# VHH binders against FYVE, RhoGEF and PH domain-containing protein 5 (Fgd5): the designs that were tried, part 13

Target 1, 194 residues: FYVE, RhoGEF and PH domain-containing protein 5 (Fgd5), of Mus musculus (Mouse) (q80uz0r647to840)
Amino acid sequence: RALVIAQELLSSEKAYVQMLQHLSLDFHGAVLRALENVEQEGREPLAQEELRQGLRELPAICDLHQGILESLEQRLGDCGEGQPQVADIFLAREQEFEHHAAHILQFDRYLGLLAESCLLSPRLATTVREFEQSSQGGGQSMKHRMLRVVQRLFQYQVLLTDYLNNLCPDSAEYDNTQSALTLISKVTDRANES
Short names: E, the ipSAE of ESMFold2; O, the ipSAE of OpenDDE; V2, 0.75 times the mean of E and O plus 0.25 times the DockQ between their complexes.

## First folded at step 13 (VHH; framework vhh_7uia_1)

Design c2 (from z1 with M103E G105S D106G; at its last look DockQ between E and O 0.01; V2 from the best seeds 0.00; counts 0 for: pae E 14.4 > 2, placed apart)
Fold by ESMFold2, look of step 13:
Structure c2 (fold): chain B 194 residues (1-194), chain A 121 residues (1-121)
Amino acid sequence: as target 1 above (194 residues)
Amino acid sequence: QLQLVETGGGLVKPGGSLRLSCVVSGFTFSRYWMAWVRQAPGKELEWVSSISSGGSYTYYEDSVKGRFTISTDNAKNTLYLQMSSLKPEDTAVYYCARESIYERSGYFDHWGQGTQVTVSS
């Protein structure tokens, strides 16, 4: 049963990476482009810089999950039989999950600044509206889109808990999965602070 | 060795159409935006169109909007510009370029050799 859950990790990670690429590569770039071309009546040089920096963690988060996906594809493409081994994929990237924590801490401030900046820049407002209307977005608000970045970590907790419950308790994979859950829980605990 | 190679230019009459292609080697489209930039005889370089790395966002200079369509085939590392309703003022050498959006919009760090488009009666 553990293999089935590991396959769910893989398939859902692919969907997440596609969403994350849209957010971190396409939307972020579009915002930066809109900000460069804005004329500012309100003298917002600091606000523009703070807005530019507010998405600075997304490229690293995208890189993290692309690496996780590649490793899952390799491990689960090869492990047709026997107990799967995927927990170390997360443990090997422990430091990179700090980018999620950093993003969470600036998340609400960024959204507030973006909303205020959209009132001052029709070009930026159009950019955000186009992102919300994109085929990948499904009409979700910007706040809901940004919450999807961290929703994956909660999904990991569910999936890895189910996975753990289907492993032999005396196996190295069981111990590693407990460690991976601890890693993910540390990051999500920071997400629950507001 | 990063290379961008344009093809598809030529001579067309006003109102005609052309499709430009740019084959890229030395990098994939995964982290870069791509652009078309043109230079008319005796003029400075002029940005024409840009497309995001995922293809979800396209941008056009006002004078070509509605007439030109930028697209990519990321599996083939190829950038396209479909040009229609061509006008004599579209006459230029057209370059494909890699756009470094994370520094400044409109910063183009690598260019092709260009392909000539001539729109003339």
Scores: ipSAE 0.000, ipTM 0.263, lowest interface PAE 14.4, mean pLDDT 77
Fold by OpenDDE, look of step 13:
Structure c2 (fold): chain B 194 residues (1-194), chain A 121 residues (1-121)
Amino acid sequence: as target 1 above (194 residues)
Amino acid sequence: QLQLVETGGGLVKPGGSLRLSCVVSGFTFSRYWMAWVRQAPGKELEWVSSISSGGSYTYYEDSVKGRFTISTDNAKNTLYLQMSSLKPEDTAVYYCARESIYERSGYFDHWGQGTQVTVSS
């Protein structure tokens, strides 16, 4: 059953990375281009810079999860029907999860800035609208899609907990999974400090 | 079987308030992010608000921020949406939805039949 849960982890990671790539490549890129135009117009340069800084986490988060996905694919591909090893995938990337912490902490701020910027720039507004209407997002708003980045950590908590509950308590993977859960929890807890 | 049942909808005047409730059954309520979504006539489904497992995190679409409050009572397996300062543009069928964990079924994997909210003078 641990393997089944790991497979669900992989499947969900695939879907998540797809969404995240769309955010990182299409949305982020388009917004940056639109913001360049806003700056040229002399509108709210400091606010725009803050927005850019907030959105910089998206590519980093995307890179993180692409790595996770690749590792998951490799690990689960190699284990066949045996006990998978997946917990260390998260542990090895502890530092990279700081981008998630930043995303969570800045979420309301930079999305607020984005909303304000959209009011000032029809081009940016159109960019955001076109992204929201894109087929890859299932019609969900940009804000809700951005929220999915936050939610993914909580999904890890659920999935890894279920995974843990199906491991032998005396196994190294059990201990590593506990450590991974602690890692994820630390990231989500930091969000509460703000 | 999973079930979500929305209640609390109705007709209200602009500026009025409503409290929606969603009673869930068939799953561990506290494990999931929950959301309210709405669909106005002729419009697409719109995300309104989400709340994290345990209720520590709440998020709102910009149009309802400051007016709507999402909350949960885990003991009652109930999700709430307190709506205040209602506007005609808030008129829609409101659905209680469970946020998906596995992403296979989209952003939401289950929702109720909805409750009609009509804001009109």
Scores: ipSAE 0.838, ipTM 0.913, lowest interface PAE 0.6, mean pLDDT 91
ESMFold2 (binder alone), look of step 13: mean pLDDT 85; pTM 0.869

Design c3 (from z1 with Y57H; at its last look DockQ between E and O 0.80; V2 from the best seeds 0.00; counts 0 for: pae E 2.1 > 2)
Fold by OpenDDE, look of step 13:
Structure c3 (fold): chain B 194 residues (1-194), chain A 121 residues (1-121)
Amino acid sequence: as target 1 above (194 residues)
Amino acid sequence: QLQLVETGGGLVKPGGSLRLSCVVSGFTFSRYWMAWVRQAPGKELEWVSSISSGGSHTYYEDSVKGRFTISTDNAKNTLYLQMSSLKPEDTAVYYCARESIYMRGDYFDHWGQGTQVTVSS
């Protein structure tokens, strides 16, 4: 059963990374290009910089999860029907999860700035609208799509908890999974610090 | 069988308030993010609000921020949406939805039948 849950983790990670790549490559890139135009117009330079800084987390988060995905694929591919080892994948990347913390803390701020910037820049508004209407997003708003980045950590909490409940308590993987859950919880709790 | 049942919709005047409820059954409520979404006639489905498992994190679309409040009662397996300062543009069928954990297909994996909210003078 632990393996089944790990497989769900992998499957969901694939889907998540696909979504995240779309956010990082298409949305982030397009928005930055549009913002360059806004800067040339001399509109709200400080706000735009803050927005750019907030959005910088997307590529970093994307890199993080691409790494997680690759590791998951390797680990689950190698274990066959045996006990998988996946918890250390998260533990090894503890520092990278700070990007998620930043995303959570800045979520309302930079998305608010984005919304305001869209009011000032028809080009940016169009860019955001086109992204929202893209087939990969299922018609969801930008804000909701960005929220999925936050939600992924909570999904980890659920999946890893289920995973934990199906491990031998005396196993190293059990201890590592507990550590991974602690790590994720620390990140998700950062929103409460603001 | 999983079930979500929305209640609390109705006709209200602009500036009025409504409280929507969604009672869920067939799954562990506290494990999931829950959301409210709405669909106005002739328009696409719109995300309104989401709440994290345990209720510690809440998020809103910009158009409802400051007017709507999402909350949960885990003991009652119930999701709420308190709506205030209602506007005609809030007129829609409101759905309670469970956020997908496994990211299979759509953002939401289960929906209720919806409750009609009509804001009109």
Scores: ipSAE 0.872, ipTM 0.931, lowest interface PAE 0.6, mean pLDDT 92
Fold by ESMFold2, look of step 13:
Structure c3 (fold): chain B 194 residues (1-194), chain A 121 residues (1-121)
Amino acid sequence: as target 1 above (194 residues)
Amino acid sequence: QLQLVETGGGLVKPGGSLRLSCVVSGFTFSRYWMAWVRQAPGKELEWVSSISSGGSHTYYEDSVKGRFTISTDNAKNTLYLQMSSLKPEDTAVYYCARESIYMRGDYFDHWGQGTQVTVSS
């Protein structure tokens, strides 16, 4: 039952967007404010600028997934109509998935820069520690929490494969779902080939 | 009926090496991210390493980077953690875990029983 899997895609997307909003609105803003305090004191502005650049990916990823969620809500709100049609939602946003590729490529470097910046800024270190200790953080390291941003594309591969296996092979949605899986795989594979 | 079974723990001197194994059954191993998580005496669970579905990406907590290597053998449904240059701080129970795909607060949805690693003179 393709519709059940599409509903799971919607439900898990809601949870993912909530996690992204927490990261991109609360954590990202606090880190940027702490970085501006370091810049005002004239320390290492070059390292801080590179970290600032890496932080730009989180809001862009959040915007992408808010759009996906809105489209999924619109498509799956009409439960009385035949086969679900969700694959084009991903295909329409192909270029926007480049923010995920950039995040995967830069992930270890981004977190290394954050760790180095925490050594130079007690305020930043306190901000990160407080975020890690929040109940929403679940006791996981900041690196593992940021890794969940990456994991979503791989989760799409699981969900869309199960979805595909429950579609009529001669339907347009079957073909579009194959294309969506190819798109997602190219994004994850391209990030590996740097 | 999912099973995650860790083996390979033991007592080792500082600077030594161990290889942990986790044999998996009851799900399609290659479709999920897998992780190693540890708990030192009196401490909270600590993520150690993750490997992406299919094995193409590996990630490490900074304290083990360069010393630990996570890998998989899909033909054997087995996850590995090769540990080298072991320190007393690495003493912990090590768990094999599957990363959750549902994003509903739980980071891991299935766990092994754990295997003890003790690093001491």
Scores: ipSAE 0.464, ipTM 0.734, lowest interface PAE 2.1, mean pLDDT 81
ESMFold2 (binder alone), look of step 13: mean pLDDT 84; pTM 0.860

Design c4 (from z1 with M103E R104P G105S D106G; at its last look DockQ between E and O 0.65; V2 from the best seeds 0.65)
Fold by ESMFold2, look of step 13:
Parts: sequence; C-alpha cells; structure tokens
Structure c4 (fold): chain B 194 residues (1-194), chain A 121 residues (1-121)
Amino acid sequence: as target 1 above (194 residues)
Amino acid sequence: QLQLVETGGGLVKPGGSLRLSCVVSGFTFSRYWMAWVRQAPGKELEWVSSISSGGSYTYYEDSVKGRFTISTDNAKNTLYLQMSSLKPEDTAVYYCARESIYEPSGYFDHWGQGTQVTVSS
C-alpha cells in the first residue's frame, strides 16, 4: 500500500541525510582544513582548488535532502487528512537535483584528485584514513561511502515505482509520481550521456 | 523467494582469469544496484565493484580497477564479475550482494552464500 511505501521513503531519507551530514560536516570540513595547511606550504594550488570546488557539491546535496526530509516529515505526520501527497516535494526541486548529476559525472575525477592530494599531504592522507577507519557495515571504503551519494536517485526510482504501483491510476498523485519519476530519470540519464 | 547464488569460483594460478556468476531471483534485478564484495581469510569484508540499476555505471575498488569487469545480463537475471590478471591478494570468498535501499540493513541488504576464489602457484 502507498502509505507504507511513503513511510519507507521518509525512513530511508532520514538515514540518507544522516550519512550526508557526516560527509558534509565532518569529512568535508576536515579535508578543507588540511588543504589550508598545504596552501600555506605553497604546493600545487590549482589542483587543490579544483578538488575544493568539487567537494562543494556535497553541502549542496546535503541541503537538498534536508529540505526533502523536512517536507516528508510534515506531510506524513497527519492522520485522516486523506492520501498524503509526496511527489510534488521532488517536482518543486528539479533544479536542485542538478547537483546530483554533477556529482555522478565528476565522481571518479574528484576521487582521483583526492588520492593525488593525499600523496602530497600526509595530513590529508591521515584525515582520509581516520574517516575510513570510522566506517561500519559491509565492505565499505571511502570510495564506496561516497558512492552512496550517487545511489540515492536510483533508490528513489525503486521507491517511487513501488509507490506508483499502489496508487489509483486516476489520481492526481499518480500523475505527479509519474512526473517525479521522469524528472529523476532525466537527471540520471543526462549524466550517462556525459 | 529472494535468492542470490554465486558460481564460478575455483583455484587459479597468478595471472589467470575467472568469471564469477550470480543468478538472481525473487526481485526485479535490473531495478537495483548490485555489487561484488569479498572477504579474505581473517580480514574484513571489502567492497570490490558495483553496477548501477540499468547497467550504465560501473565502479571499482582501486586495487581491482583495470583487471576486473562487472556486468549484467538482464535476460538471464545474472550478475557477472570477469576477473583477469589475478594475484594471490585476490584470494577470498566473493559474495554477490544487493545495494541497500534503506541503511538500517547495512549498505547491502541481501547476500549470496559466496564462492571461493583461490589464487596460488
């Protein structure tokens, strides 16, 4: 049923935002501070600036998903209102999903730049190693942890398809959910076109 | 009933090749990210490779990049890992896994039983 799947969307969004906050506030901040020390040493500032610019996508993605989570919490907190409407939450944020497209397209490049920067900075290498050693669950490396950022739009495709299959085809929410799926698929497909 | 079954493991000399297969049932295979994860004796689980739903994006752990290729055949509901230039360090049990939609299950929510790969002289 649709409401159960909407609740799963909310629950998974909570978990995703927690992961993004860890990456955006803890890892990103520590990496930026380590890069400041390298700049004071005068090493390869252009490559490090490119890495810094690429890492700024993480805070933007975090902000997007905090907004989505807040909207989902608001919509799913009432009883007897009727069918909750969650699809418009995604439709309202079409431009913001471009941060995901940028991240998908640049993923391997940014990780390559991070690896190269770690060769030049023992402090940065230590920061990354410490963050990796704090990881839990499955066979996760720093690369796989950051890959989870990429995966969310694909997870939405699964969740929203299940949601759609449990809506009345004549309802406005059905039409809006189809539109949300189209929006998300266009973002993932544009990144594939390179 | 959801099931993931790995095959194709075995003993191979360094420099050799193997192709692992994972046959999937009980869910729409092409809608999920799938992965290979390995565990060497006495070591932690290590992510090896992932493939996106639909197959458009592949990602590899750095030590296997250029040597391993992940792929799918949706008509057969099968995930593959083509392994080439095998090294003794690749010795492990290799698991087929589905990437989780929901984090409380961990990053992988369904696992196969694994297939042993042994690389030795």
Scores: ipSAE 0.542, ipTM 0.786, lowest interface PAE 1.7, mean pLDDT 82
Fold by OpenDDE, look of step 13:
Structure c4 (fold): chain B 194 residues (1-194), chain A 121 residues (1-121)
Amino acid sequence: as target 1 above (194 residues)
Amino acid sequence: QLQLVETGGGLVKPGGSLRLSCVVSGFTFSRYWMAWVRQAPGKELEWVSSISSGGSYTYYEDSVKGRFTISTDNAKNTLYLQMSSLKPEDTAVYYCARESIYEPSGYFDHWGQGTQVTVSS
């Protein structure tokens, strides 16, 4: 049933946003603070700036998904046992998904820069390590957590496809869901360009 | 019923190679991201590698990058981990795991029983 899948979308979005908030608020913030306070004599200033720019996508992505989550909660709360409307939540945010595209394209680069920076800065290394060891992360590495941001788009593909398969083909939601899938696919395809 | 079965572990010398396999059943293999994780004695579970649905994208933890290769054979419902240039620090139980899609808890929703990899002189 479409509603059940939508509920799964919501449930997984909640968990994802929680993780993403931790990345955006705690990790991102801590790393930026560490970068400001460390002397990286062996690293070019441009490299550090590039790292900052790469990580800047995290707060933006977090904002995107917080909005998605709020909308999902509202839509599913309103529909009760009826037909949910969730596809437009994604369509309305098409431009915001460019942050995901950027994340995908920059993934290897900024993580590499981060790793190198950690070698040059014990403070930064400690910051990253402490984040990785935090209880909220379940012991997962920072890199793996960053990967979850990429993976979420693929999860959307699966979830929305399942959702689509349980909709009436003659419904507006069906058409919108197809459009949403197209949107997500365009973003995930950017991974091929990296 | 969903099942993941790892094989291919064993004892190898440093610099050696092993190929792990994970045969999955009970679900559409190609729909999921799959991962290898490992746990060394007395240590926490560690992510090793992930592969996207269909096998187009692969990711590795830094410690294994360039040495390990994750791959899939969808026709055989099998996940692989080719390990080369093995080091003693690679010693662990290696688990095949399915990346969660629907469950709000955890990164993975299903695990195999694991296969022991021991790298020792």
Scores: ipSAE 0.768, ipTM 0.883, lowest interface PAE 0.8, mean pLDDT 91
ESMFold2 (binder alone), look of step 13: mean pLDDT 85; pTM 0.871

## First folded at step 14 (VHH; framework vhh_7uia_1)

Design d1 (from c1 with I101F; at its last look DockQ between E and O 0.72; V2 from the best seeds 0.69)
Fold by OpenDDE, look of step 14:
Structure d1 (fold): chain B 194 residues (1-194), chain A 121 residues (1-121)
Amino acid sequence: as target 1 above (194 residues)
Amino acid sequence: QLQLVETGGGLVKPGGSLRLSCVVSGFTFSRYWMAWVRQAPGKELEWVSSISSGGSYTYYEDSVKGRFTISTDNAKNTLYLQMSSLKPEDTAVYYCARESFYERGDYFDHWGQGTQVTVSS
């Protein structure tokens, strides 16, 4: 049963990483290029810098989850019918989850800055619009797509809790899973600070 | 069988208010993020608002922020959307949707039949 849940974790991580790659590679890159043009026009340099800094979290988050995915694939590929070990995958990356904390905390701020920048730059507005209209995003707004990054941590809470409930309480994996849940909760709690 | 049933739509004047409800069945309501989405005539589906599992965190599209409030009653398995200061541009069919766990990479995995909201003088 724990293995089944771990497999769900893996399958959902694959889909999530694909979405993140689209955000990181296509959207992030396109917006940065558009912002360079805005800066050349001498418009609100501080606001633009803040926006760029906020958006930089996307590639970092993408890298984090690519690593998680690779580790999950390896662990679940090797365990066969035995007890999977997946909790340490999260624990080993505790510091990297600070990018998620930053994303959550600055969510409304940098998206607001993006919206404002779009008002000032038709080119940027077009860039964002084109991305929103892309087929990979199902027509969802940029804000909603960015929200999916936040939502994934909450999904971890659900999945890891289910995973925990199917582990032997005396196992090392049980303790590690509790620790992983604590780690994720610390990050999601940052949403209360925003 | 999973089911979402929206109610509360209607005709209102600009500046008016409506409260939409969505009763869900067939799954543990509190485990999922829920969302309201809307589709105006001739337009694509638009995300309006989302609420976290348990209802602690809420998010809104910019056009409705400050006017709409999303909430849940877990005991009643019901999602709400309180709409105030309604505008003609808010006219649409409103759908209650369950946020997906990325099973297929879709944003939503289930939604209702929708309820019509019309804002007109």
Scores: ipSAE 0.858, ipTM 0.925, lowest interface PAE 0.6, mean pLDDT 91
Fold by ESMFold2, look of step 14:
Structure d1 (fold): chain B 194 residues (1-194), chain A 121 residues (1-121)
Amino acid sequence: as target 1 above (194 residues)
Amino acid sequence: QLQLVETGGGLVKPGGSLRLSCVVSGFTFSRYWMAWVRQAPGKELEWVSSISSGGSYTYYEDSVKGRFTISTDNAKNTLYLQMSSLKPEDTAVYYCARESFYERGDYFDHWGQGTQVTVSS
């Protein structure tokens, strides 16, 4: 039912935030330190600034989802209520989803810049390989790990569609969930049209 | 009920082409991210390519970019991998997989049985 799907949204959001924290705290910090070494060697500063700017999307996306998680925990901690109310959590953060739009549009370019920077800096290349090797699973590439950042919006579409299908069509939550799905689709469509 | 079945593997000479297919049943796969993953003999699993739900975005591991093409036919619930300019390094068992919603170390929640691709002279 709707409550079961809302609980799945919460538990999957917690796992997603933990992944974002790993990327934002460990990888982002290591890459920034390696970029400082490249700048000290006088390499191409404009490409390094583009990479640095792209890296800043990860902390912003992490902040967005920490807020979503906290709100989901508060709303679903009141589980005695029969029908959950979670859709407005997404609607309240509409502007913040622009970080996802930027990431989707520039994702492949950002990873290309990282790969090129690795050619210029053996230390950066080692840092990226070490981060990839720290994976618990089957040694997922950095590109696939960064792709998981993108996938969440599409996962929301699946979860919120299932949620919607289990809500009373007369309810405000039904209308809000339709609006949340529209928000998510506009974010992905806007990035694609750029 | 959920089933993923790969076909199209085989022995091919370097520079050749193969087309892998994965027929899906038990879910509407156009709503999920789908992937190809491979495992070379004695090696760990390696992500090859992913396609977004709805098919709008495709992504490739750098070593196959420009040589492999992932696609879907939603009417047939079928995932494809068109492989061209094959190299001996592409020798592996290729699996189709559904990407999971959880980040708890299991990136894929459903797998096919795999199909062997061998690139040898």
Scores: ipSAE 0.511, ipTM 0.787, lowest interface PAE 1.7, mean pLDDT 81
ESMFold2 (binder alone), look of step 14: mean pLDDT 84; pTM 0.858

Design d2 (from c1 with S53E; at its last look DockQ between E and O 0.63; V2 from the best seeds 0.00; counts 0 for: pae E 2.03 > 2)
Fold by ESMFold2, look of step 14:
Structure d2 (fold): chain B 194 residues (1-194), chain A 121 residues (1-121)
Amino acid sequence: as target 1 above (194 residues)
Amino acid sequence: QLQLVETGGGLVKPGGSLRLSCVVSGFTFSRYWMAWVRQAPGKELEWVSSISEGGSYTYYEDSVKGRFTISTDNAKNTLYLQMSSLKPEDTAVYYCARESIYERGDYFDHWGQGTQVTVSS
């Protein structure tokens, strides 16, 4: 049962990384190129620079999760039997989760700046709308997509809690999973302390 | 048995108010993000609002921000959507949904049956 949940963590992490790559590599790049065009034709460099700074958290979050995915693949790809061991993957990356805390605190503000910039630049507005239409699934607004980036830590809380409840309490993995949950909760709680 | 049951829809005049409720059973309500999603006649599903586990964070689609309020009562396993200043374009079937913990094509993994909201006259 624990192994099934660990495999689900791996599968969902792969999908999450794919989504992050689309946002951090494709969307972020397209917005930056559109902002350069606005600068060359119009005059609003301060709002454009602030938006650039705020969007830099997405690549850092993508890098973090690519590392988590690679580690999960190594641990679970070779495991044919026995209890899985994945909790230390999260424990090893405590400081890197600060990029998530920063994103939670700031994303609504940066989406507001993007919306304002779109009112001033039809080219930027076209870029954003083309990106919004480039994928499928319910709830496809840019704001909801960015909210999904935020939600991963909260999704980990659900997945790791279910995982913990299916581990032997005597195991080191049980203790490590409790520690990983504490780590994740501290990051989400820092966003509360604003 | 996972169940999400919406109530509170109906016919309302422009400028009016409605309160939607969604009673949830079969999972630990306070551990999941919950959402309201709507579908207007002939249109695709549209995300309206989300609320975090425990209710600390709320987010809204821009067209409803300032008019709608999402909330929870964890003791009653109930999700709410208070709608004010209703407009004809708010006419839709409103669904209570649980946000998926998997990043797949469907962002929501469990849905209610929906409740009709009609803003007319």
Scores: ipSAE 0.462, ipTM 0.751, lowest interface PAE 2.0, mean pLDDT 81
Fold by OpenDDE, look of step 14:
Formats: sequence, C-alpha cells, structure tokens
Structure d2 (fold): chain B 194 residues (1-194), chain A 121 residues (1-121)
Amino acid sequence: as target 1 above (194 residues)
Amino acid sequence: QLQLVETGGGLVKPGGSLRLSCVVSGFTFSRYWMAWVRQAPGKELEWVSSISEGGSYTYYEDSVKGRFTISTDNAKNTLYLQMSSLKPEDTAVYYCARESIYERGDYFDHWGQGTQVTVSS
C-alpha cells in the first residue's frame, strides 16, 4: 500500500518536472532575453533586477525536482516488492527547498513586477503572451502555471501523509517521513508570511 | 461518482455583484486545491482563482484581484466565488474545477457544467 502511494508520488513528479522544465527553460529564458532589451532602454533598473532575481528561483527549483525525480526512480526501481525508501530524498535536499520558500514568499511581488514590466515593454508582453498561448501549457496563464510550483509542495504534504499512514509506525521510514513532512510544512508556511 | 455543480450565475449591470457556489460530491473536498475558471465567447479557458486545501491560501488572476474572493465551506463541501465591481469583460461561463496532482500533467482533473455570468448595461 505504501508502495502504491510512492508510485503515485513518482508519476506525479514526472509530470510536474515536465511542466517545470517548460517554465525554467522556455519561459525563464525568454523573459530574461526580453528584460535585457528593457534595460537597454533605461527603464526601472532596480525593479528589473528584483524581477530577475525572483525568476532565478525557477531554474534552481527545476534542478531540485529533477534530482528528486531521479532519486525516486532509482529507489522505486530497486525496491521490488519491498518497503520503499523515499523520505530521505526530501530530507537530503532541505537546503534546496529554500528556493521554494523564496518563490512562495515573493510570488505576488515578482509577478506584479512582471506585469508592470509588460505594461512598459510590448516585447516583454508579447513574450509572456506567447508563452501563455503555448500548447504545452494548455492555455493556462503564466501566473497560474507559476502557482503550480507552489501547489506542488502542498501535494507533497498530501502524498507523504498518505504514505505515512501506510507505513509501520516502528519503522525508520515512518520517522523519516514525519521529518520530511515537517520540512515541507516549514516551507509552505512561508505562504503565510507573504 | 465525482460531481461539481455550479450555481449563482445571472445577468447583472456593470458594478454589480454576484456570488457563485459550487457544491462538490464524490470526494474529500478538503484534500484538494479548488479553482474557478471562466470561458468567454470565442476565448480560451481562463484561470480566475485558486484556493488551497482547507482554504488557507488564495490566489487570483490580476484582472480580478481586489474584486473577486474565493472561499470554501468544508462542512458544506462548497466552493464560493464572490464577485464585486463586475465588468462587461467578466462575462463568461464560470466553472468550478478541482486542481489535479499532476498525475497526467493536467491542471484540472474535474469540473462542473458551468454557470453563465453576463455583465451588461
């Protein structure tokens, strides 16, 4: 039963990483290129820098989840019918989740800056629009797609909780899963600070 | 069977208010992020707002921020969208949707039949 939930964790992580890669590689790159042009025009350099810094979290978050995915694939591929070990995958990456904390905390701020920048730069506006209209995103807005990055941590809370409920309470994996949930909760709680 | 049923739509004048409701059944409501989305004539589906499990966190598209409020009543398994200062641009069919856990990479895995909101003078 725990294995089934772990498999769901893996399958959802695969889908999430694909979406995240699109954000990190295509959106992030395109926006940065467009912002370079805005800077050349001498418009609001401080605001632009803040925006760029906020957006830099996307590649870092993408790297984090790519690592998680690889580890999940390895662990679940090797466990056969035995007890999976997945909780330590999250625990080992505690520091990297600070990028998520930053994303959550600065969500409205840097997306607001992006919106403002789009008003000032038709090129940037077009870039964002083209991304939103891309087939990979199902027509969802940039803001909603960025929200999915936040939502994934909440999904971890749900999935890991279900996973926990199917573990032996006397197992090391049980304790580690509780620790992982605590870690994720600390990050998601940053949403309350925004 | 999972079901979402939207109500509360109608015709209102610009500046008016409406409250949409979505009653859900067939799943544990409090375990999911829920969303409102809308589709105007000839336009693509547009995300409007999302609310976290339990209703602690809310997010809005820029065009409705400050005017719309998403909320939940877990005891009633109901999602709400309070709309104020309505504009003609808000005219659309509004859908209640359950946010997916990206099992297939979709944003939503279930939605209702929708309710028509028309803002016109």
Scores: ipSAE 0.840, ipTM 0.913, lowest interface PAE 0.6, mean pLDDT 91
ESMFold2 (binder alone), look of step 14: mean pLDDT 84; pTM 0.857

